# Ledger of designs, part 37: VHH binders against NH(3)-dependent NAD(+) synthetase (nadE)

Target 1, 296 residues: NH(3)-dependent NAD(+) synthetase (nadE), of Coprothermobacter proteolyticus (b5y8q4)
Amino acid sequence: MNTAMEETQRIEQFLRKALVSERKHGYLIGVSGGLDSAVVLKLLVQAVGKENVLGLILPDRDTEKKSTTLARSLLEQEKVPYKVISMTPLLRHLGVYKDMPLFLLPTRGLKESIVRRFYNDYTKKLNKPVFFAQWEEPPTQLPYFYEGIAYYRIKHRVRMATLYYYAEKNDYLLVGCTNLSERLIGFYVKYGDDVCDVAPIAHLYKTEVRQLSEYLSVPEDIRNRPPSPDLIPGITDEYSLGINYETLDQILAGLEEGKTAEDLKQLFPADIVELVINQVKFTQKLEGKPYMLKRA
Key: E = the ipSAE of ESMFold2; O = the ipSAE of OpenDDE; V2 = 0.75 times the mean of E and O plus 0.25 times the DockQ between their complexes.

## First folded at step 19 (VHH; framework vhh_sonelokimab_d1)

Design w2 (from v7 with V62K E106K; at its last look DockQ between E and O 0.91; V2 from the best seeds 0.00; counts 0 for: pae E 2.5 > 2)
Fold by OpenDDE, look of step 19:
Structure w2 (fold): chain B 296 residues (1-296), chain A 124 residues (1-124)
Amino acid sequence: as target 1 above (296 residues)
Amino acid sequence: DVQLVESGGGLVQPGGSLRLSCAASGFNFDEYAVGWFRQAPGKEREFIGAISYSGGSTYYAKSEKGRFTISRDNSKNTLYLQMNSLRPEDTAVYYCAAQEGWYDLKDSSEFRYWGQGTLVTVSS
């Protein structure tokens, strides 16, 4: 990565050029209260001005209150106009909450505890973190396994649809907040949070995004929070992955540099290296969807 | 139940001052931007001004800037409108409204919750 300053300038120019190329006047951004959206928001404001940015906060029943609070605070600080739109009514209408009835639990703490218990059980039975196993049939029947997958995927897809509605309504481009670490291992929901017009940090590892966040003076309360999609109570990114981003990014960077699996196994646990390598390969194949015929 | 209740309206002489209050209940007041609208007889509802959830930002209609001041006390779930140098044309029903975001403040349709209104009459 370039210096934080150079990279910031590079990204800003990129954002401005995209806007001109598309003959649009602004950007729409989903703001989650997380680091990635915070970094992107600050870059947008610097690139095109606060008057040309619209933020959306899209909470649902499972969204942590702190996330919404931080998102609002950040938007206020940047003086960016924003809307708050709950996804709960639509998700409820679809029956999503009935399929995984967390609402029967009276407190968030209990919800988090129960979810983590299930995840731990799954991890043991799958002999790998759930994230890496979500595309394969489990060896044994796991309660709510498919319901859980559907549960968090639909949230991203509903958010995506909502974001584009407002982007188009305002004749704005939709900006995405997915980073390189997430892209390489497929830690996003296809046809969900990966869908956007412009992805300004898609080329940066999570650790690089962290560096950029410091340079951009992202609030500490955002920077210090564990990364989380905030889709299921109690589940953070690193919890889902079973690895921290520092380790993940080192492995991914090593692969990019041409290091072999054996080289990396000298530096990192062998099982983790294998999981990451396999996942990267798998992700590359899956990105070929939808399946289509060629012209005869 | 969500409620916004305006108070402080009444009869005032031209050049006089009046302070309106809006008491909120039934929702997280400190998470909402709140603002004031007014509607005179036979006229459309018009935006006066708004204040952000934290009180850190205010926005006023151009016509009212300088005479009206909006403030809030989140500890009391109350919105205020200080009106100075009142004129006969300020005669209207004044409404408080709440929006969870900070967007298109002049558009009344962007506000989710509304009060019943309080009448302000400016007359000699």
Scores: ipSAE 0.887, ipTM 0.952, lowest interface PAE 0.5, mean pLDDT 94
Fold by ESMFold2, look of step 19:
Structure w2 (fold): chain B 296 residues (1-296), chain A 124 residues (1-124)
Amino acid sequence: as target 1 above (296 residues)
Amino acid sequence: DVQLVESGGGLVQPGGSLRLSCAASGFNFDEYAVGWFRQAPGKEREFIGAISYSGGSTYYAKSEKGRFTISRDNSKNTLYLQMNSLRPEDTAVYYCAAQEGWYDLKDSSEFRYWGQGTLVTVSS
């Protein structure tokens, strides 16, 4: 990555050029109260002006109140128009909340505790963190495993649908907030948060996005939050991955530099290195479109 | 139940001043932008101005800028409209309204909650 100043200028030019190329007037962005969307929002305002950006805050029943508060505060500070649209009615109508009976638990603290116990049990029985195991057939019966996968993935897809509806209503481009770390290991939901028209930080590791956030003066209370999709009580990115972003990004950067698995195992635990390398390979196979026959 | 209740309307002489209040209950007032609209006899409802959830931003219709001041007190769940230099054309029913966002403020359909209105009459 260039210096923060140089990289910011490069991204701003990219954002301006995309608007001209697509003949659009502005950008729509989902603002979560997390780091990545805050960085992208700052970049948008500097690139195209606050009057050409529309923010959406898309909470559901399980969204932490602090996430919405931080998102609203940032949008007001940046003077960007925004709407708050609850996804709860759509998710309820689909039956999502019935298949995961968290409503039986009276407090968020209890919901978080029970969810974490299920995740810990899954990790033990799958012999790896849940993120890495989610595409495998479980070796034993795991209660709520597939329901849990569907539970969090559908939330991303409902968000995506809502974002595009408002982008198209305003004749705006949808900007995505996926970073390189997430892209390389597949830490996104297919046809969910990976779908956008423009992806201004897709080339930056999470730790590099953090560096930009300091340069862009993203509020410290956002910068210091543990990364989280905020979809399931108690589950952060690093809890699901079982590895922190600093370690993950160092392994990924080492691979980019040409280091071998053996080189990396001298610096990091061997099992973590293998887990990351295998996930990168798996993710490369997932890139693409539905299976299609070639025209004869 | 959600409720917005305007008060402070009445009869005032041209050139006079009037302060309207809007008391909110039944929702998280400090998370909503709030604004004022009015409807004169035989006319459509028109936007006067709005103030953001925190009070950090205000936006006024051009025709009313300088004569009207919008403020809020989140500790009292109350929105205010200070109206100065009143004219007979300001005679209308005044409504407060709330929006969960800061978007398209002149469009009354974007406001979720509405008061019942308070009548202001500017006449000799």
Scores: ipSAE 0.495, ipTM 0.824, lowest interface PAE 2.5, mean pLDDT 89
ESMFold2 (binder alone), look of step 19: mean pLDDT 82; pTM 0.833

Design w3 (from v7 with S109N; at its last look DockQ between E and O 0.94; V2 from the best seeds 0.00; counts 0 for: pae E 2.3 > 2)
Fold by OpenDDE, look of step 19:
Structure w3 (fold): chain B 296 residues (1-296), chain A 124 residues (1-124)
Amino acid sequence: as target 1 above (296 residues)
Amino acid sequence: DVQLVESGGGLVQPGGSLRLSCAASGFNFDEYAVGWFRQAPGKEREFIGAISYSGGSTYYAVSEKGRFTISRDNSKNTLYLQMNSLRPEDTAVYYCAAQEGWYDLEDSNEFRYWGQGTLVTVSS
C-alpha cells in the first residue's frame, strides 16, 4: 500500500472520476457504524463534498443499538444527510424471524449466548468454523443450519435492494464498503453487500483499511470495535472466521506474493492455512455465477 | 404510544415573543431530529426549522432565520421554539414533528411523528 496520504488521494480521485464518468452528482452509502463504512464515508466527503453524499442506516431487529448510534454520530459529525430505514417490517413479512425465532428470547444477552452456543456446537461437529463450511453439506443434521444461512443472507440482500432504490431515486452512485480481505475469501453475501457501482476500498486489506482509518481520523469508538456484520447477535467477523484479520491478511498477502502453502505453514497453523487457501480457490470459482450458455 | 404534544400557544401582540414547547413520549426522542412546522388558514404547511438528535445542528427556513430559535432538552424529551418579533402573518397552528434521520427537512413527508398542533395568534 502507498502511504495513507497517497492512497487517500488516489481513492478520492478515483471517486471523483467515477462520478464524472457516470454523469452523476453524488454517492449513496450504507453506514453500519463499522470501520469500513466509516472510512468510505470519510473518503466520499473529502472527494466530493458532504452535500453530494447521502447516508442510509438500515437496522433490523438484530442490529446492535450501539452500531446505529455510532453511524448516526459519524454522519452528524461529517454533516452528511442521512435516513434511517428499518428492515424489520419487510423481513418480518417474509417470515424470516419465524424461521429463526430469536425473538422468543427476552434480552440481547440471551440471544447472543444462544447463538454462540449453536455456533460452537456447529464448529465442533463441522471441525471447522461455520463460515468455511456453509457451502457444503454438514456431516450430521444441524438444527437451524440452513435457516441461519438464509437468515443473514436475506438481510444483506434486502439492504442492497433498499440502497439501490434510494441511489436511483436520487440519481446517485452506490458505493460499496467491501475490502480485499473479504473479497478474497468470499466473506460477503453474493448479490448482497458485494453489489455496488463503485468499491473504493476493494483493493485494500482489512489491516490497510485500519491504517487508513487512523489517518482519516475515524472516531476511536468505531476503530476499537470488533469487526462485525451485525447480522446475527453475538457473531463477529473474527468469531465466524476463527482467525483475526491480522493473521488472515498475512496469509492472503503471502499468497499474493507467491508463497506456497508449505511456506505459509511454517509461519501459521497448518489447518488455518489450508482453510484459507481452499476458501480462496472456492471463492474464485463461485464468482462465475450465474451459469450461462454461450452462443452456438 | 408515540405522542408529541405542543403547548405554549396563545394570543400575543405584534412585536411580542412566545415560547412553544413540544413534549415527546413513546419513542426514543434522543435519536430523532425534531422540528417545527406551521400552517395558517388556507395556506400550506410550511417548515420553520429543525434540530438534530444531539442538538449539534440546526436548520432554519430562510424566511424565519433570525427571529426563531429552536432548541431541545433530551433529558426532558422536549423541543422548544422561541419566537421573537412576532407579526400578524405568523398566526398559524404550529406543529412539532420528528424524523429519525437528517434528510430533506423542508419536506413534511419526511417526518414520521407529528403533534396535534398549538394555535398562535398575533393580533393587536
Scores: ipSAE 0.886, ipTM 0.951, lowest interface PAE 0.4, mean pLDDT 94
Fold by ESMFold2, look of step 19:
Structure w3 (fold): chain B 296 residues (1-296), chain A 124 residues (1-124)
Amino acid sequence: as target 1 above (296 residues)
Amino acid sequence: DVQLVESGGGLVQPGGSLRLSCAASGFNFDEYAVGWFRQAPGKEREFIGAISYSGGSTYYAVSEKGRFTISRDNSKNTLYLQMNSLRPEDTAVYYCAAQEGWYDLEDSNEFRYWGQGTLVTVSS
């Protein structure tokens, strides 16, 4: 049950049953060139066959070329049909790129440096990594703070809308790639990468997804990439979180096992333990639905 | 400016062979799947075959019967079509085309860039 083989079999059966239950003929998947979508793609091909999977690669101006290259290579290796659809024209038309004037910076290296400088300044002024602080009222004016939040969140939402359009055009289910680590701490964008029809790895910590990736023979150059949504130059998951996934998942697994905050502080820095525990509690309170009056 | 330029067309006798080339410029050729279509006088454009961006996959129309071989050389930004055992019904204008994915290859609307064509005539 606990082996990669047993878990793969479990997920494959889940994926096959979902198609039958929803009377659909296949799955649509966004393939980012990152670990989670690569694992899900492999599972889909094994579960329902490559002819019943359609991949989308959805780069925008800020997407690293390596991400698209790796996504394309994996889809070809798996012999899955796919389209590449640039999000740049839509995001430009919406005005997204004007709100963050990165176009004034001549190289990607400079863009990354400036973005990281702002993130470091935000971390200092908010006394915690930007991810954990994003819902706080800042004590001083932080230039581009809310513009940056809107900038990266809208990209997830544009991707979501595009994914559903193509899923519906093909009468396919949309598969999501969010894992348990992300789900527990809210490391997703509401109405963005958190919505899908089927979520086959939502029960697995990021480090468990890595273990599956080895069993599924996901290419090493994908497995060794730092996790990143690849939406803002220079920002990886762990940079935004200020915590690596090994540490995060050990804390999360400890909480699942019933360990107390005090137990965990014996093994990990106290401030990190408190940040994670508080974030898990905050995320548990979030509703995926609008506030609504109850019928009288 | 994006261009696909076919060459190598001409008059050939039935049973003969011909090699077409398609030179690409103005876009990242090594990121695109490329393929060949043809259009005989008075007929609809017909898919022949395609090759993936890396050259790792090929797909041929069912009617091809193994007479045609598609290949690419990404270092030269060039797509090739080797045609053997040519027949009069192979007479057509041959077009190369490119799409950024690997999807619905027989649908010409899925191809973004097109050449202007090269005429192949198979006749005594």
Scores: ipSAE 0.505, ipTM 0.826, lowest interface PAE 2.3, mean pLDDT 89
ESMFold2 (binder alone), look of step 19: mean pLDDT 84; pTM 0.853

Design w4 (from v7 with Y59F; at its last look DockQ between E and O 0.93; V2 from the best seeds 0.00; counts 0 for: pae E 3.4 > 2)
Fold by ESMFold2, look of step 19:
Structure w4 (fold): chain B 296 residues (1-296), chain A 124 residues (1-124)
Amino acid sequence: as target 1 above (296 residues)
Amino acid sequence: DVQLVESGGGLVQPGGSLRLSCAASGFNFDEYAVGWFRQAPGKEREFIGAISYSGGSTFYAVSEKGRFTISRDNSKNTLYLQMNSLRPEDTAVYYCAAQEGWYDLEDSSEFRYWGQGTLVTVSS
């Protein structure tokens, strides 16, 4: 990454050029109250002006109130117009909340405890962090395995559909907030949070996004939050990964520099290096399009 | 269940002042932007102004002449409209309205909750 100033200028030019090339009037962004969307919001305002940005806050029943509060506060600080659109009615209508019956638990604290117990059980039975285990066939003793996958992934897809509806209604481009760390290990939902028209931080590791956030004066209470998709009570990125982003990004950067698995195992725990390398290889083979028969 | 109730309307002479209140109940008032509209007989509903959920931002219609001031007190769940230098053309039913956001404030269709209105009559 260049200096924060140079990289910010490069991203701003990219954002301006995309509007001209696509003949659009502005950008639509989902603002979660997390770091990545806050950085992208700041970049958008500096690149194209607050009047050409529309924010959406898309909470559901399981979204922490703090996430919505921080998102609203940031949008007001940046003087960006925004709407708050609850996804709860649509998710309820689809039956999503019945597949994971957390509604029977009276407090968020109890919901978080139960969810963390399931994650701990999965980790023990699969002998690896839940994120890395999710692509394996489920053992018969893991209740709610398919329901849990569907529960978390449908929320991203409903968000994506809502975001595109408002982007198209306003003749705006949808900006995405996925970073390089997430892209390389597949920490996104296919046809969910990976779908956008413009991805201004997709080339930056999570730790580099943090550096930009300081330069861009993202509020400290956003910068200090543990990264989380905020879709399932009690689960952060690093809880699901079992790896902090500092370690993850150093391994990923080492791979970019051409270091081998053996080089990296001299610097990091061997089991973590193997998990990351295998996940990167797996993600590289994922197709972004449907399987199609080639014409004979 | 959700209610916005305007009060403070009435008859006032030209040049006078009036303060309207809008009491909110049944929803989290401090999470909503709130604003005022008015409708004179035979005319379309007209935006007056709005104030953000925190009170940190205000926005007034271009036609606003600087005679009106919007404020809110989140501890009392109340929105206010102070109207000064009133004229006969200010005669209308005044409505308060709320949206969860800060978007397209002059478009009445973007507001989710509405009061029933309070009549303000400016005449000698």
Scores: ipSAE 0.404, ipTM 0.780, lowest interface PAE 3.4, mean pLDDT 88
Fold by OpenDDE, look of step 19:
Structure w4 (fold): chain B 296 residues (1-296), chain A 124 residues (1-124)
Amino acid sequence: as target 1 above (296 residues)
Amino acid sequence: DVQLVESGGGLVQPGGSLRLSCAASGFNFDEYAVGWFRQAPGKEREFIGAISYSGGSTFYAVSEKGRFTISRDNSKNTLYLQMNSLRPEDTAVYYCAAQEGWYDLEDSSEFRYWGQGTLVTVSS
């Protein structure tokens, strides 16, 4: 990565050029209270001005209050106009909450505890983190396994649809907040949070985004939070991955540099290296969807 | 149940001052931007001003700059409107409203919760 300053300038210019090329008037951004959206918001404001940015906070029943608080605070600090739109009514209407009835639990702490219990059980039975196994048939029947997958995927997709509605309504481009680490291993929901017009940090590893966040003076309370999609109570990114982003990024960077699996296994646990390599390969295949016939 | 209850309205002489209050209940007041609107007889509802959830930002209609001041006390779930140098044309029903975001504040349709209103009459 370039210096934080150089990269910031590069991204800002990129953002400005995109608006000109598309003949749009501004950017719409989903703000989650997480680091990635905070960094992107800062970049947008610097690039095009606060008057040309609209933020959306899209919480649902499972969203931590702290997340929305941080999102609101950040938007206020940047003086960016924003809307808060709950996804709960729509998700409820779809019956999503009935399929995984966490609402029967009275406290968030209990919800988190139960979810983690199930997650840990799955991890043991699958002999790998659930994230890496989500495209495989489990060897045994796992309660709520597919319901859980559907549960968090639909949330991203509903958010995506909502974001585009408001982007188009305002003649704005939708900006995405997915980073390179997430993209390479497919730690996104296809047709969900990966869908955007402009992805300003898609070329940066999570660790690079962290560096950029310091340079951009992202609030410390945002920077210090564990990364999380905040879709299922108790499940953070690193919890779902079974590794931290520092380790992941080192492995991914090594692969990009041409290091072999054997090389990486000298530096990292062999099982983790294998998981990441396989996942990267799998993710590359996912880009081939939808399946289509060629013209006869 | 969500409630916004305005108070402090009444009869005042031209040049006088009046302070309106809006008491909120039934929702997280400290997470909402809140503002004031007014509607005179035979006229459309018009925006006066708004204050952000934290009180850190305010926005006023151009027509009301300098005479009206909006403040809030989140500990009391209360919104205030200080009106000075009142004029007969300020006669209207005054409404408080709440918005969870900070967007298009002059558009009344962007506000989710509304009070019943309080009448302010400016007359000699």
Scores: ipSAE 0.888, ipTM 0.952, lowest interface PAE 0.4, mean pLDDT 94
ESMFold2 (binder alone), look of step 19: mean pLDDT 83; pTM 0.844

Design w5 (from v7 with G55S; at its last look DockQ between E and O 0.91; V2 from the best seeds 0.00; counts 0 for: pae E 3.2 > 2)
Fold by ESMFold2, look of step 19:
Structure w5 (fold): chain B 296 residues (1-296), chain A 124 residues (1-124)
Amino acid sequence: as target 1 above (296 residues)
Amino acid sequence: DVQLVESGGGLVQPGGSLRLSCAASGFNFDEYAVGWFRQAPGKEREFIGAISYSSGSTYYAVSEKGRFTISRDNSKNTLYLQMNSLRPEDTAVYYCAAQEGWYDLEDSSEFRYWGQGTLVTVSS
């Protein structure tokens, strides 16, 4: 990555050019209260001005209150117009909350404890963290496994639909907040948070996004919170991955530099290196979807 | 249930001042932007101004700039409108309203909760 200053300037130019090329008047951004969206919001304001940015905060029943509070605080600090739109009525109408009867648990603390117990059990029975196991058929019946997958994935897709509706209402481009670390290992939901018109940090590892956040003066309470999609009580990125981003990004950067699996195993635990390499290869296969016939 | 209750309206002489209050209950007041609208007899409802959830931003209609001041006290769940240099054309029913966000503040349809209004009459 260039210096933070040079990289910021490069991204700002990219954002301005995309707006002109597409003949749009502004950007729509989902603001989660997490690091990546905060960095992108700062870049948007600097690139095109606060009056040409619209923020959406899209909580559902399971969203931690702190996420909404931090998102609102940041948008007010940046003086960006924003709406808060609850996804809960749509998700309830679809029946999503009935498939995972968390509503029977009286406190968020209890919900988090139960969810973490299921995740730990899945990890033990699948011999890998849940994120990596989700595309494999389990060797034994796991309670709520497929219901849990559908539960979190539908939330991203409802969010995506809502974001595009408001982008189109305003004749704005939808900006995405996915970073390179997430792209390389498939840490996103297909047709969910991976869909956007412009992806200004898609070339940066998570740890590089953290560096930009310091330069851009993103509030410390956002910079220091554990990364999380905040869709399932108690589950952070690193909890689901079983790997911290510093280690993950060093392995990914090594692969970019041309290091072999054997080179990386001299620096990191062999099972972690294999897990990451296999996931990168699997993710590349996903990029070839949908399957299509060629015209005869 | 959610309630916004205006108070402080009444009769005032031209050139006078009046302070309106809006007491909020039944929702998390400190998460909402709140604002004031007014409606004169036979006229459309018009925006006066709004203040963000934390008091970090205020926005006023151009026509009312300088004479009116909006403030809030989140510890008391109360919104205020200080009106100075009142004129007969300020005679209207004044409404407080709340929006979860900070968007299109002059569009009354973007506000979810509304008070019932308080009458302000400016005449000698």
Scores: ipSAE 0.400, ipTM 0.775, lowest interface PAE 3.2, mean pLDDT 88
Fold by OpenDDE, look of step 19:
Structure w5 (fold): chain B 296 residues (1-296), chain A 124 residues (1-124)
Amino acid sequence: as target 1 above (296 residues)
Amino acid sequence: DVQLVESGGGLVQPGGSLRLSCAASGFNFDEYAVGWFRQAPGKEREFIGAISYSSGSTYYAVSEKGRFTISRDNSKNTLYLQMNSLRPEDTAVYYCAAQEGWYDLEDSSEFRYWGQGTLVTVSS
């Protein structure tokens, strides 16, 4: 990565050029209260001005209050106009909450505890973190396994649809907040949070995004929070992955540099290296959807 | 139940001052932007001004800038409208409203909660 300053300038220019090329006047951004959206918001404001940015906070029943608070605070600090739109009514209408009835639990703490218990059980039975196993049939029947997958995927897809509605309504481009680490291992929901017009940090590892966040003076309370999609109570990114981003990015960077699996296994646990390598390969194949015929 | 209750309206002479209050209950007041609208007889509802959830930002209609001041006290769940140099054309029912975001403040449809209104009459 370039210096934080150079990279910031590079990204800003990129954002401005995209806007001109598309003959649009602004950007729409989903703000989650997380680091990635915070960094992107800061970059947008610097690139095109606060008056040409619209933020959306899209919470649902499972969204942590702190996330919404941080998102609002950040938007307020940047003086960016924003809307808060709950996804709960639509998700409820679809019956999503009935399929995984966390609402029967009276407190968030209990919800988190129960979810983690299930995840731990799944991890043991799958002999790998759930994230890496979500595309394969489990060896044994796991309660709520498919319901859980559907549960968090639909949230991203509903958010995506909502974001584009408001982007188009305002004749704005939709900006995405997915980073390179997430892209390489497929830690996003296809046809969900990966869908955007412009992805300004898609080329940066999570650790690089962290560096950029410091340079951009992202609030500490955002920077210090564990990365989380805030889709299911109690589940953070690193919890889902079973590895921290520092380790993940080192492995991914090693692969990019041409290091072999054996080289990486000298530096990192062999099982983790294998999981990451396999996942990267798998992700590359999956990105070929939808399946289509060629002209005869 | 969500409630916004305006008070402080009444009869005032031209050139006089009046302070309106809006008491909120039944929702997280400190998470909402709140603002004032007014509607005169036979006229459309018009935006006066709004204040952000943290009081960090205020926005006023161009026509009312300088005479009206909006403030809030989150500890009391109360919104205020200080009106000075009142004119007969200021005669209207005044409404408080709440929005969870900070967007298109002049559009009344962007506000989720509304009060019942309080009548202000400016007359000699």
Scores: ipSAE 0.840, ipTM 0.932, lowest interface PAE 0.5, mean pLDDT 94
ESMFold2 (binder alone), look of step 19: mean pLDDT 83; pTM 0.844

